# Designs tried in a protein design chat: VHH binders against q9y6x5. Part 195

Target 1, 379 residues: q9y6x5
Amino acid sequence: LPPKLLLVSFDGFRADYLKNYEFPHLQNFIKEGVLVEHVKNVFITKTFPNHYSIVTGLYEESHGIVANSMYDAVTKKHFSDSNDKDPFWWNEAVPIWVTNQLQENRSSAAAMWPGTDVPIHDTISSYFMNYNSSVSFEERLNNITMWLNNSNPPVTFATLYWEEPDASGHKYGPEDKENMSRVLKKIDDLIGDLVQRLKMLGLWENLNVIITSDHGMTQCSQDRLINLDSCIDHSYYTLIDLSPVAAILPKINRTEVYNKLKNCSPHMNVYLKEDIPNRFYYQHNDRIQPIILVADEGWTIVLNESSQKLGDHGYDNSLPSMHPFLAAHGPAFHKGYKHSTINIVDIYPMMCHILGLKPHPNNGTFGHTKCLLVDQWCI
Short names: E, the ipSAE of ESMFold2; O, the ipSAE of OpenDDE; V2, 0.75 times the mean of E and O plus 0.25 times the DockQ between their complexes.

## First folded at step 8 (VHH)

Design C1 (framework vhh_7uia_1; at its last look DockQ between E and O 0.84; V2 from the best seeds 0.00; counts 0 for: pae E 6.7 > 2)
Fold by ESMFold2, look of step 8:
Structure C1 (fold): chain B 379 residues (1-379), chain A 124 residues (1-124)
Amino acid sequence: as target 1 above (379 residues)
Amino acid sequence: QLQLVETGGGLVKPGGSLRLSCVVSGFTFSSYAMAWVRQAPGKELEWVSSISGSGGSTYYEDSVKGRFTISTDNAKNTLYLQMSSLKPEDTAVYYCARAEYKYHSGEWEPFDYWGQGTQVTVSS
């Protein structure tokens, strides 16, 4: 039987939610499988970049989805979460579902994972849902399980994306125990529904399932605002992305723009592109603008206005608040094993191994995930 | 013609046992996962147990684990549910179903063929 893999993301699921809230269904999933307590994601710690890093094994500078908002000066193209369909943005990498469905007698299915409704290298997921946040988890799950159970050629790789707890994390902040407890209980119930559906259909024993996330969430406050309009006239630059990592395209001398910004706030680091720390792996792509501004954890960059967000993400990827978790269950995985940390780019070569796919060149290290897998010696 | 016929229901005391049978005709039994689904009076259909087409893997909803056993006999084309330690809350009509998607009334449903059901009543 060809190996099958379902990759599930609950957006914005901070790793320490597992310790601070009750998840009876997810904990049962973990007890019969594996847990990675912290996944170190890629900078910037935003939704589109990190979901693409999971499925390509590449840093953002290498796969080209460098933010949720991007601008290409040569083509004059803009990218946003509401304008993400142009293959131009996605074509700098080959995501795993493309590689998978080009294999003999295999197809791929997708329920709203970022990029799966785009024809990347003229190839769109074999079965997919066009993105629509109003579609229930139940309908997404029903389509995915139908495709896994009843497709020719068989679906061997499937993805499923859900917008929570990210949406609620932005709205309430991660420190709102009452509201986040309610939100996280609903997510645990959805995980219970997922597992029960797979058991009901007889799929559970032979399907590998990864439950993970793209990033965490940190608490924000009206007391922690950085007002760009107080530091620089908006006529001196074009704003490509704002917070918590601002992307600045100078309209005047770049050094002059840098000098106006460098002392704007002690809670913001200002980088010329060539000075971005090497540990970010965030320099070698034309879509990264000449100046970026990186707010400290919990600080919000604004344009002389108040912020409505009580939680946010996108900060330095060394911050534990930005880290998600990874749990997995299935014939490829050990049972009852916990692992401290991996890099989010390590997920791709692990998935390729499980599916028997030749990985494209990538930044992941297969050795970091060996201890999760039954067919590997943990060295 | 595809048919699923359940037998073995009845009245039992709490703590008692029953064995349900589902005789199958019209398809290759070992090619499909099979399930037991129940409906208590005034309640929604609830999945109880499933078995893989090969008979090698079995699954149970939490409230019946350790009390119910699903099995198959391929020579007889028969699915079984052995129920032990029965409780009043197990009272329901029990259906045998084939786990395959079918389009019905504008949606995909996860079971395409159903038996007519057999009544299980657990009371003093």
Scores: ipSAE 0.147, ipTM 0.680, lowest interface PAE 6.7, mean pLDDT 92
Fold by ESMFold2-Fast, scan of step 10:
Structure C1 (fold): chain B 379 residues (1-379), chain A 124 residues (1-124)
Amino acid sequence: as target 1 above (379 residues)
Amino acid sequence: QLQLVETGGGLVKPGGSLRLSCVVSGFTFSSYAMAWVRQAPGKELEWVSSISGSGGSTYYEDSVKGRFTISTDNAKNTLYLQMSSLKPEDTAVYYCARAEYKYHSGEWEPFDYWGQGTQVTVSS
């Protein structure tokens, strides 16, 4: 029988939450599987970019989803989360469900993972749900497990996406222990429901399950605002994305816009595109704007207004607060093993290995994840 | 005709033991995961235990772990639930079920065929 893999994402699940809150169901999952304590995500540390990096193994400059809001200077197209179904935005990479369907004549299933309701290279997930945030976790779980159990050709790769704890992280901030403990307990209960459903179906010991996230969350404050309007008039530029990474398209000379911005705040770095630090791997794409502003952790860029966000993400990917975790269970994985850190781009070649797929060229390193796997030697 | 028939229920005192049997006919038994599901009076259906079609993997609800054992005899097309250290809260109708999704009344359901049930009563 072909190997099967279910990839689950809880959006905005900061790795440090595992140390500060109780997760009895997740702890039982980890006890019988593996835990990677920190996953170093890609820059910018936003939802769409990192979810696409997980399933392609590519940096954002290579897969083309460089932000949640984008502008392509060559084609003059605009991208936002509400208009994300144009295949143009997603076609710079081949996600694993496409590879799964084309290489092995197997089916893929998707419950709300970013990009799965879009035909990419003329291929859409065999079974999918059109994105709708109001659809319950229970309905997503019911559909995904039904497709895993009842498909022909068999579903061998399945994805399940849930919007929490990101939505609550933005609303309450990660330092609000009372509200965050309630949200995280509900997520732990959903993990318990997932495990129980798979056990009921007799699938648990034969299915590989990965639980991960795209990024973390950091505390924001009304005391940490960068008012962009205090440094530069809006007539000088078009704003493509605002906070905490601002994407600036100049309407005048780029050098003049840069000079107005470069000393705007001690809590913001201003980069010409060619000066963006190499470690970000955020330079070689037409969707990356000529000037990028990067706020320091916990600082919010605003346009002459207050921000209601008490938590945010998108910051420097070297910050531990931006890191998610990865937990996994199944026949491919060791039991009771803890690993310190992997890169988020390493998940893709590991998943390809588990499924017996030939990975497309990618930025991940299979060696970084080999200690998690029972069929590999760990040196 | 596909049929699942449960037997072995009855009245037992707290701390006692019972062995439930489910005889299956009309399908290849070893090709499906099989489950035990119970329903106490006035309560919802509660999953108790499952066994994979290969017979290699067994699963239990937390409240029955260490007390109940699920097993199969493929030659006899029979699913078993050995229950020990029985408690009054184990009182329920016990159903064997085949773990295979079916579409019914606008919903996908995780069990497509059920037995008629066998009553287990734990009382002094």
Scores: ipSAE 0.237, ipTM 0.699, lowest interface PAE 5.6, mean pLDDT 91
Fold by OpenDDE, look of step 8:
Structure C1 (fold): chain B 379 residues (1-379), chain A 124 residues (1-124)
Amino acid sequence: as target 1 above (379 residues)
Amino acid sequence: QLQLVETGGGLVKPGGSLRLSCVVSGFTFSSYAMAWVRQAPGKELEWVSSISGSGGSTYYEDSVKGRFTISTDNAKNTLYLQMSSLKPEDTAVYYCARAEYKYHSGEWEPFDYWGQGTQVTVSS
């Protein structure tokens, strides 16, 4: 049988949740598979960039989805979660579902993974759901498993996306043990439903399943605010993205704007585009604005308004609070193996290997995942 | 015409055993995963066990693991459920079903054909 892979994302699932809460279904999943305890994601640590990095193996500067909100100064186009359907934004890379679908006797399916409802390089997933946050996990699961089971040509790659625990993390903050415990229990139950459905259909043993996330969550507070209006007049710049990484488009001389912001707060680093640290791999793209502000962990950049979020993400990708996990099960993976860390871009070449696809040029390192795979030598 | 016919149900004491059979016709038996599903009085349908078309993989809900065994005889086009160490909570109508999606009443269902069911009653 041709290899099959289901990639599942629970948005905003911080890695250390696994240590601090009980996940009987997920733990059972891990027990019979593999776990990567921490996945170093890409900067900025937000939903669209990281999900696209998972499926392309590229840093943001290369795949072009550099934030949840973007602006292109040449075309005057704007990208946001409510305006993400223009192929213009996605066409700087080729996601794995496109590569897979272009192979003979293969098709791809998607349940609301970012970018899957957009024709990329004139190719859209053979099966997909338009993004709708109101659609239940059950409905998404039903569709994805139906496609995996009944499609011709067969679905060999599928994605499934769910918005929790991110939404709740924003609402309650990750340090709210009572509310987050309830939320995370629901997530575990959904994982149980997934596994049960696959077993019900007789698919479980022959399907590779990856469960991961795009980023973590850090605790925010009304006592940790950086007000830009205290440092610079709003008429001097356009705000393209706000917090915790602000993208600034100057309306006056860039140097002047920079000088007004550079000492705005001891809890915020201000970078000219050319001075952005190399470790972020966040420089070589025209969609990155001339000035970037990066708040310290737990600090929120605001205008003359207060933030209602008790948790947030998007911070430095070296922070453990920003890191998700990866668990996997199936014929391609070992059983009962735990690994400490990988980079999020490493997932792409691994998935390509599992599916027998030639990967596009990418930033991932296949060697980082060899210990997870039964057909590879682990050094 | 596709048909599924269950047999083997009955009354048994706690700790007892039963073997259910499901004879199928109208399709290639080995091409489809098959399942047993049960419904107790006043309860929702509950998946019990599945077997892949090849018979190489078997799956069970947690409550029946170690007690129930699903199997097939392709030559006889028959699905089996061997039940042992039966408990009162196992009392239900047991259905065999083909694991294939169908659209019904506004949603996709994971089983497209069902038998009429066979009653299993576990009582002292």
Scores: ipSAE 0.561, ipTM 0.864, lowest interface PAE 0.9, mean pLDDT 95
ESMFold2 (binder alone), look of step 8: mean pLDDT 79; pTM 0.812
ESMFold2-Fast, scan of step 13: ipSAE 0.000; ipTM 0.148

Design C2 (framework vhh_7uia_1; at its last look DockQ between E and O 0.01; V2 from the best seeds 0.00; counts 0 for: pae E 25.1 > 2, unsure alone 64.7 < 65, placed apart)
Fold by OpenDDE, look of step 8:
Structure C2 (fold): chain B 379 residues (1-379), chain A 123 residues (1-123)
Amino acid sequence: as target 1 above (379 residues)
Amino acid sequence: QLQLVETGGGLVKPGGSLRLSCVVSGFTFSSYAMAWVRQAPGKELEWVSSISGSGGSTYYEDSVKGRFTISTDNAKNTLYLQMSSLKPEDTAVYYCARAEYKSGDTWFPFDYWGQGTQVTVSS
């Protein structure tokens, strides 16, 4: 039987939550599998870019999903969470579910993972749910497990996405111990439900399961605001993305716009596109705007209207507060092994290996995950 | 203190029917998911069917779908497996087991098994 893999994402699950809160179900999952304590995600540390990096093994500049909000100056198209179904945005890469599905006697399934309800390279997942935040985790889980257990061709790769604890992190801030404790307990219970369902269906021993996230969460405050309106007239530019990384499209001379912004705040770095630090791998794409603003950790870029968020993400991907974790269980993985860190793009070649797929060219390093796998030597 | 006791096994001809029973003691039956598993000679343990504690959800292995029915009687603390259209390949020792189940904030691991009952399907 071909290997099977379920990839699960809990959006905005910061890595250090595992150290600061109790997760009896997740800890049991980890005890019987593996844990990567910190996953260095891609810059910017946002939902769409990082989820696509997980399933492509590519940096943002390469797969073309460079933010949650994008603008293409040539076609005049816009991308957003409410407008994300145009294949134009996704076709610069080939996600793993497409690769998997093009194999003989295999199919893919998805429950609301970003990009899975879009035909990419004229291929859409055989089984999927249109994104709807109102759909319960239980319903998503039921569909995914049904497809895994009773499909022809068999589902060998599946994705499951859930919006928490990200939404609550934004609402309460990650430092709200009382509210976040409640939220994270619910997440742990959902993990328990997942494991229970798999065991009841007899899938648990043979299914590889990865539980991960796209990014963390940092505490924000009304006392840490950067107001762009204090530095530049709004008529001089178009805002494509706002905070904590702002994408600026100048309406006047780029240099003039840059000069007005470069000293706007000591808590914000301003980059011309060609001067963006190489370590971000965030330069070589036309969808990246001419000027990028990067706020310091915990600072919020605003216009005249203040943000209501107490937590946010999207900051420098070297910050620990932005890092998610990865846990895994199944026949491909060791039991009781913990690893310190990997890059988020490393997940793709690992998944390809587990599924016996030839990976597309990617930025991941398979060697970084060898210690997690039973059929590899730990280097 | 916890016990699972299977009964109902035996010799049956192909196409025949059997009903297995598993009497549970030592825990609240309705609070746990229960399962039937089987092991044929020289083969690995195979999952057959599961049922939620409430009985609201049932699951079956593909090879037994449409032929086997799992059910519970909470008043009797008994798990059942109705087997019909039996085949020689169904020959195995059948075990009932307590599957991992969440009840409220408590997690119950998959940790208890019966002694098993032999089912032999032969002409």
Scores: ipSAE 0.006, ipTM 0.220, lowest interface PAE 13.4, mean pLDDT 93
Fold by ESMFold2, look of step 8:
Structure C2 (fold): chain B 379 residues (1-379), chain A 123 residues (1-123)
Amino acid sequence: as target 1 above (379 residues)
Amino acid sequence: QLQLVETGGGLVKPGGSLRLSCVVSGFTFSSYAMAWVRQAPGKELEWVSSISGSGGSTYYEDSVKGRFTISTDNAKNTLYLQMSSLKPEDTAVYYCARAEYKSGDTWFPFDYWGQGTQVTVSS
């Protein structure tokens, strides 16, 4: 029987939530499998870029989804989380579900993972749900398990996406223990439901399951605002994305715009594109704008003096608050093993190995994940 | 407990080099701007250099520009000041400080300070 893999994301699940809150169901999942305590994600630490990095093994500059809001000057196209279905944006890489379902006697299924309802290289996931945030976790899980259990050719790779704890993290902030405890308890119950459903359908023992996330969450405050309007007139630039990484397209001389911004706040770094630190791997794509502004952790770039968010993400990917975790269970994985850290791009070559797929060129390192896998020599 | 501990000071000849280190604990290093500030005997505190919380922006007082390099190693929670082409005028106690914001070439307020490390430039 060919190996099967279910990849699950709970959006915005900060790694240290595992330490600071109770997760009886997730802890039992980890106890019988593996845990990576911190996953170092890609810059910028936003939802669309990091979900695509997981499934391509590529840095954002290489896969082309460089933010949740993008602009392409040649085509005049705009991308946003409400306008994300044009294959133009996604076609700079080949995600794992495309590679998987092009193999003989294999198909792929998706419950709302970013990009799975888009025909990337004229190929859309064999079974998929169009994105709709109103669809319950139970319905997403029911569709995924139905496809895993009943499809011909068989579904060997499946994805499942859930919007929490990201939505609540933005609303309350990660330091709101009472509200976040309630939210995270519900997520743990969903993990319990997932495991129970897989057991009831006879899938649990032979299905590899990865539970991970795209990024964490940091606390914001009305005391930590950077007012862009106080530093530069709106007429001098086009704003492509605002916070915490602003993407600035100058309307006047770029150096003049840079000079107006460079001393705007001590809590914000201003980069010309060519000066973006190499460690971000965030420079070599036309969708990255000529000037970016990177707020310090917990600071919010605003055009006025108000913000509705109490938590946010998108900051420097070296920040532990931006890092998710990864847990996994199944026949490919060791039992009861904890690993300190991997890079988020390492998940792709590991998944390709588990599924017996030839990975496309990527930035991941298979050796970083060998200790998670029973079929690899570790140490 | 927030702590900033400087090391690396000493006696050096004019034209020589020293590297100052500031090991920090008790806060997220990358969340704040950091600075080096010095005080020569009988003189006021003078801002020397600052680095943004992300490490992407560095700033230098005019007299040290091109001779001093500020840097961080976030994995080791350490701030550095690489001093080269040292001059007798660089003789001072050098303090590591956490900065809340920048005002001109100085970072104010500095809410946490180290104990300082002595740098003496003399033949």
Scores: ipSAE 0.000, ipTM 0.090, lowest interface PAE 25.1, mean pLDDT 88
ESMFold2 (binder alone), look of step 8: mean pLDDT 79; pTM 0.808

Design C3 (framework vhh_7uia_1; at its last look DockQ between E and O 0.04; V2 from the best seeds 0.00; counts 0 for: pae E 24.6 > 2, framework grips, unsure alone 63.9 < 65, placed apart)
Fold by ESMFold2, look of step 8:
Structure C3 (fold): chain B 379 residues (1-379), chain A 123 residues (1-123)
Amino acid sequence: as target 1 above (379 residues)
Amino acid sequence: QLQLVETGGGLVKPGGSLRLSCVVSGFTFSSYAMAWVRQAPGKELEWVSAISGSGGSTYYEDSVKGRFTISTDNAKNTLYLQMSSLKPEDTAVYYCARAEYKSGDTWYPFDYWGQGTQVTVSS
């Protein structure tokens, strides 16, 4: 039978939480499998872009999901949390569940991974849940395991998404040990339930499971605000996205808008699109606006002085605070192996290998993940 | 008559740079994706890089990421490949090719090719 893979994301799980908090269930999962201590994600370090990078192996400029809020000047379309289902936004890439289920005798299943409730290239995940944050982890897991066990053609690739610790990281900040310890213990219990459920259903020994995340979290403060209204009147631009990477569509001459912004704060970099650092791979898409503002770590761009989150993400992807981890267990993976770092785009070609799929052109490097896999010669 | 004409190949030392150009006639870029494909002596064809018809999405094969940049000038129907940090293993004939998405087709089906331009990287 074809190999099976379950891809799980716990949103906003910063890599160093593993060192700073106790995870008996996750540590047992790692002990029986592999750990990548740091995953270098893609800029901007936001939820929709990084989840799509995992499943396409592409930088944001290449897959077209360049932020959680976007505007396309050619079509005049707008993307947001509440307007994310138009296939137009997703069709610049082919995610792995589409490729998987177009193979003979294969299906894909999804419990709320970004994009899985959208018909991308006229193809939607074979089994899926429409996004609804009020649905419990247990119900998401029950649906996924039911589909893995009971579907014709068989489900060979499944995804599962959970909103924590991102939601609590925003609310409390990553440095609030009391609250984050409580939150992370609950997540570890969910991982324990996941493993126990797979064992009870007879899936554990033959299912490959990846547990990963899209980004980390950094501490914010009321003392670290950048007030955009103090530098430029809102009538000169349309705000497409705000913080920590603001996307600015000028209403007047672009150079004039840039000049009003360039000295606004020493804690913010202002880039014309053509001047965005090459290492971001964040330039060659029409959805990237003519001017972006990139706040320094822990700084928040606001329109006025207002209450704001205690933790945030979206910053420079070179920052260790923005990096998640990856753990994996299953017949494809070594036991007890630890690896220091991979790029988040490397996950896609590895998953394609495990599933026996031909990867589409992508930005990942299969060689970076070879040492995790039992069927590969490392080096 | 559909034509793709590559130029810009030549001999370069390791670590050097070249820019390949492909001038297209008989169709417009906005209708199709375009790609660079190479063939080293005695080897099979290998795709190198691709760009969407809109110019909004770019793709790169693993061994060229960070060294090669694909781009277009849509007003002139010209495709470019900027090659930097060239290595001896980049020695090949480089072709530009037309690709498109079709119902039931694989990604980047290459249905038209240029004659090719030789790139030789040797000390």
Scores: ipSAE 0.000, ipTM 0.120, lowest interface PAE 24.6, mean pLDDT 88
Fold by OpenDDE, look of step 8:
Structure C3 (fold): chain B 379 residues (1-379), chain A 123 residues (1-123)
Amino acid sequence: as target 1 above (379 residues)
Amino acid sequence: QLQLVETGGGLVKPGGSLRLSCVVSGFTFSSYAMAWVRQAPGKELEWVSAISGSGGSTYYEDSVKGRFTISTDNAKNTLYLQMSSLKPEDTAVYYCARAEYKSGDTWYPFDYWGQGTQVTVSS
C-alpha cells in the first residue's frame, strides 16, 4: 500500500499552550507518536506565508507569499484573504499536493488549507473544499476521511485546516486563561473526534497524521500602540500591510519616507528593503515593499484607529510566542519521542520522504527530522 | 555560528562573465557537498550546480553545462561559480547552500543557505 499522509493545521496554536493547558486527546496522540515542542516558523509569522512554507519547504522570499496582504507594483494586483485565488501569487513554488497528484495512481485532497482551492501550475487538488469559515470541522473531517478511504486513484496526501485557536487568540488575547481554556478544550475535543473517526474507518494504524500550526500569539494592549500618523502624513505613502509588520510603498522619495519613520517609535524597527536582516530570509522578492516596519513583541502599529485585537501575531520569528508545535502519529513515526525544535521549512522534505516524493529544491533540512522517523538513524 | 555569504553578483552584458564566491564559516568546508541554486523572478528555485566535499563529483543543470564551472578552495573555505557566456535567462538571485546528502543523481535538502546575490544579464 502506498504511504498516506494527513496534514492538519490548527491556526495560531502557540507551542507553550501544551505546557499551560490540558490536552488529554492531543497528549494521547503524542504518547503514541512524536512531538516537536517548538517549530521556528518563517518571518512574517502569519497565516498564508507559513502555511505555504510548510507545503513547499521554502522561505517567503522564495515561494512568493510574503504576507497576508500583498501588492505587485508591475501588474497593480492585490493579494488578501478575500482575494487570494489568482495563480499569479502562488506559481513561484510547487506545493506538495501538486507534486503528489502528478504521480501515477495518486490523488490529493484538501479541506480549506491555504492555496488548495487555486490552480497552481495549472493543477488543482483532485478533491478540495472552497474556503468557507462557516463550514464545521466535522464536515471538513468527514470529507477528508471519505476521500482518504474511498477514492480512485487513492488519496495519498490530504490537508485539513481549522481557524482556531487563532480567532479566539485575537479576540481574547493569549493571557486570558478563562476564555482560552474553553477554546483550547474545544480544540482538544476536535482532535479526539479526528482520532475516533480514523479508528472507526480503520485508517488509524496505516495513516500518517501530522498535527501542527502556522504561528503562535502574543498579548497586545491599548497601552502599546505605535501611531504612524504621528510620524508621517498619509499622503506620502501607501500602506500594503499594517501590523505588526507594516509594508510601506512610498509616494514620495523613499529616503524622505524612511527618515520620517526611522525614529517614529523606540518599539519599532524600520528597514529599507536592502537592509532587512539576513536571518529573516525576507529580501529577494519584488513583492516585498521598499520599506518594512517591524513592531516589537506586543506592540501594535496603528493609524488613527484603535486596535480591537487583544492578541496578534506576525512578529519576529525568533520569539517563542510566535512558535507553533508539531505532533505526528503513524507507521512512519516513532512512539513516545519528543524533540526540542525544528524549522517549519523542515516539514516539507520530511513529508516528501514519507510519501516517496522527489522534493523540489527547498530550504528544509531532512536531517532535522530524522529522529522522528522509524526508517532513519537519529544522529 | 554557521554562515554562508555570497559575493560577486552584479550587472553584466550578454556574453559576459561573472565569478560568484561563497565564503563559509562555522564548519569544515571539505566535509560537505555544496551547491548553487538560483531563482529568477516569478520562477521557482532551480538547481544550478553542486560539488561534493572531495571535489570529485560535480553536477550541472543542462542549461548551464559548458558555461558554468563550480569549484572549491578548501583552504579558504570558499565555493566558487565561474559563469561565462552569460545569457539574459541567467538573471536570478543566486544562493549558495550546504547540501545535506545525495541519492543517485538527485541532490536533497540543504541545512544552511546564504542570503543570495543578484545576477542581472542585460544589454
Scores: ipSAE 0.048, ipTM 0.344, lowest interface PAE 3.5, mean pLDDT 92
ESMFold2 (binder alone), look of step 8: mean pLDDT 77; pTM 0.783

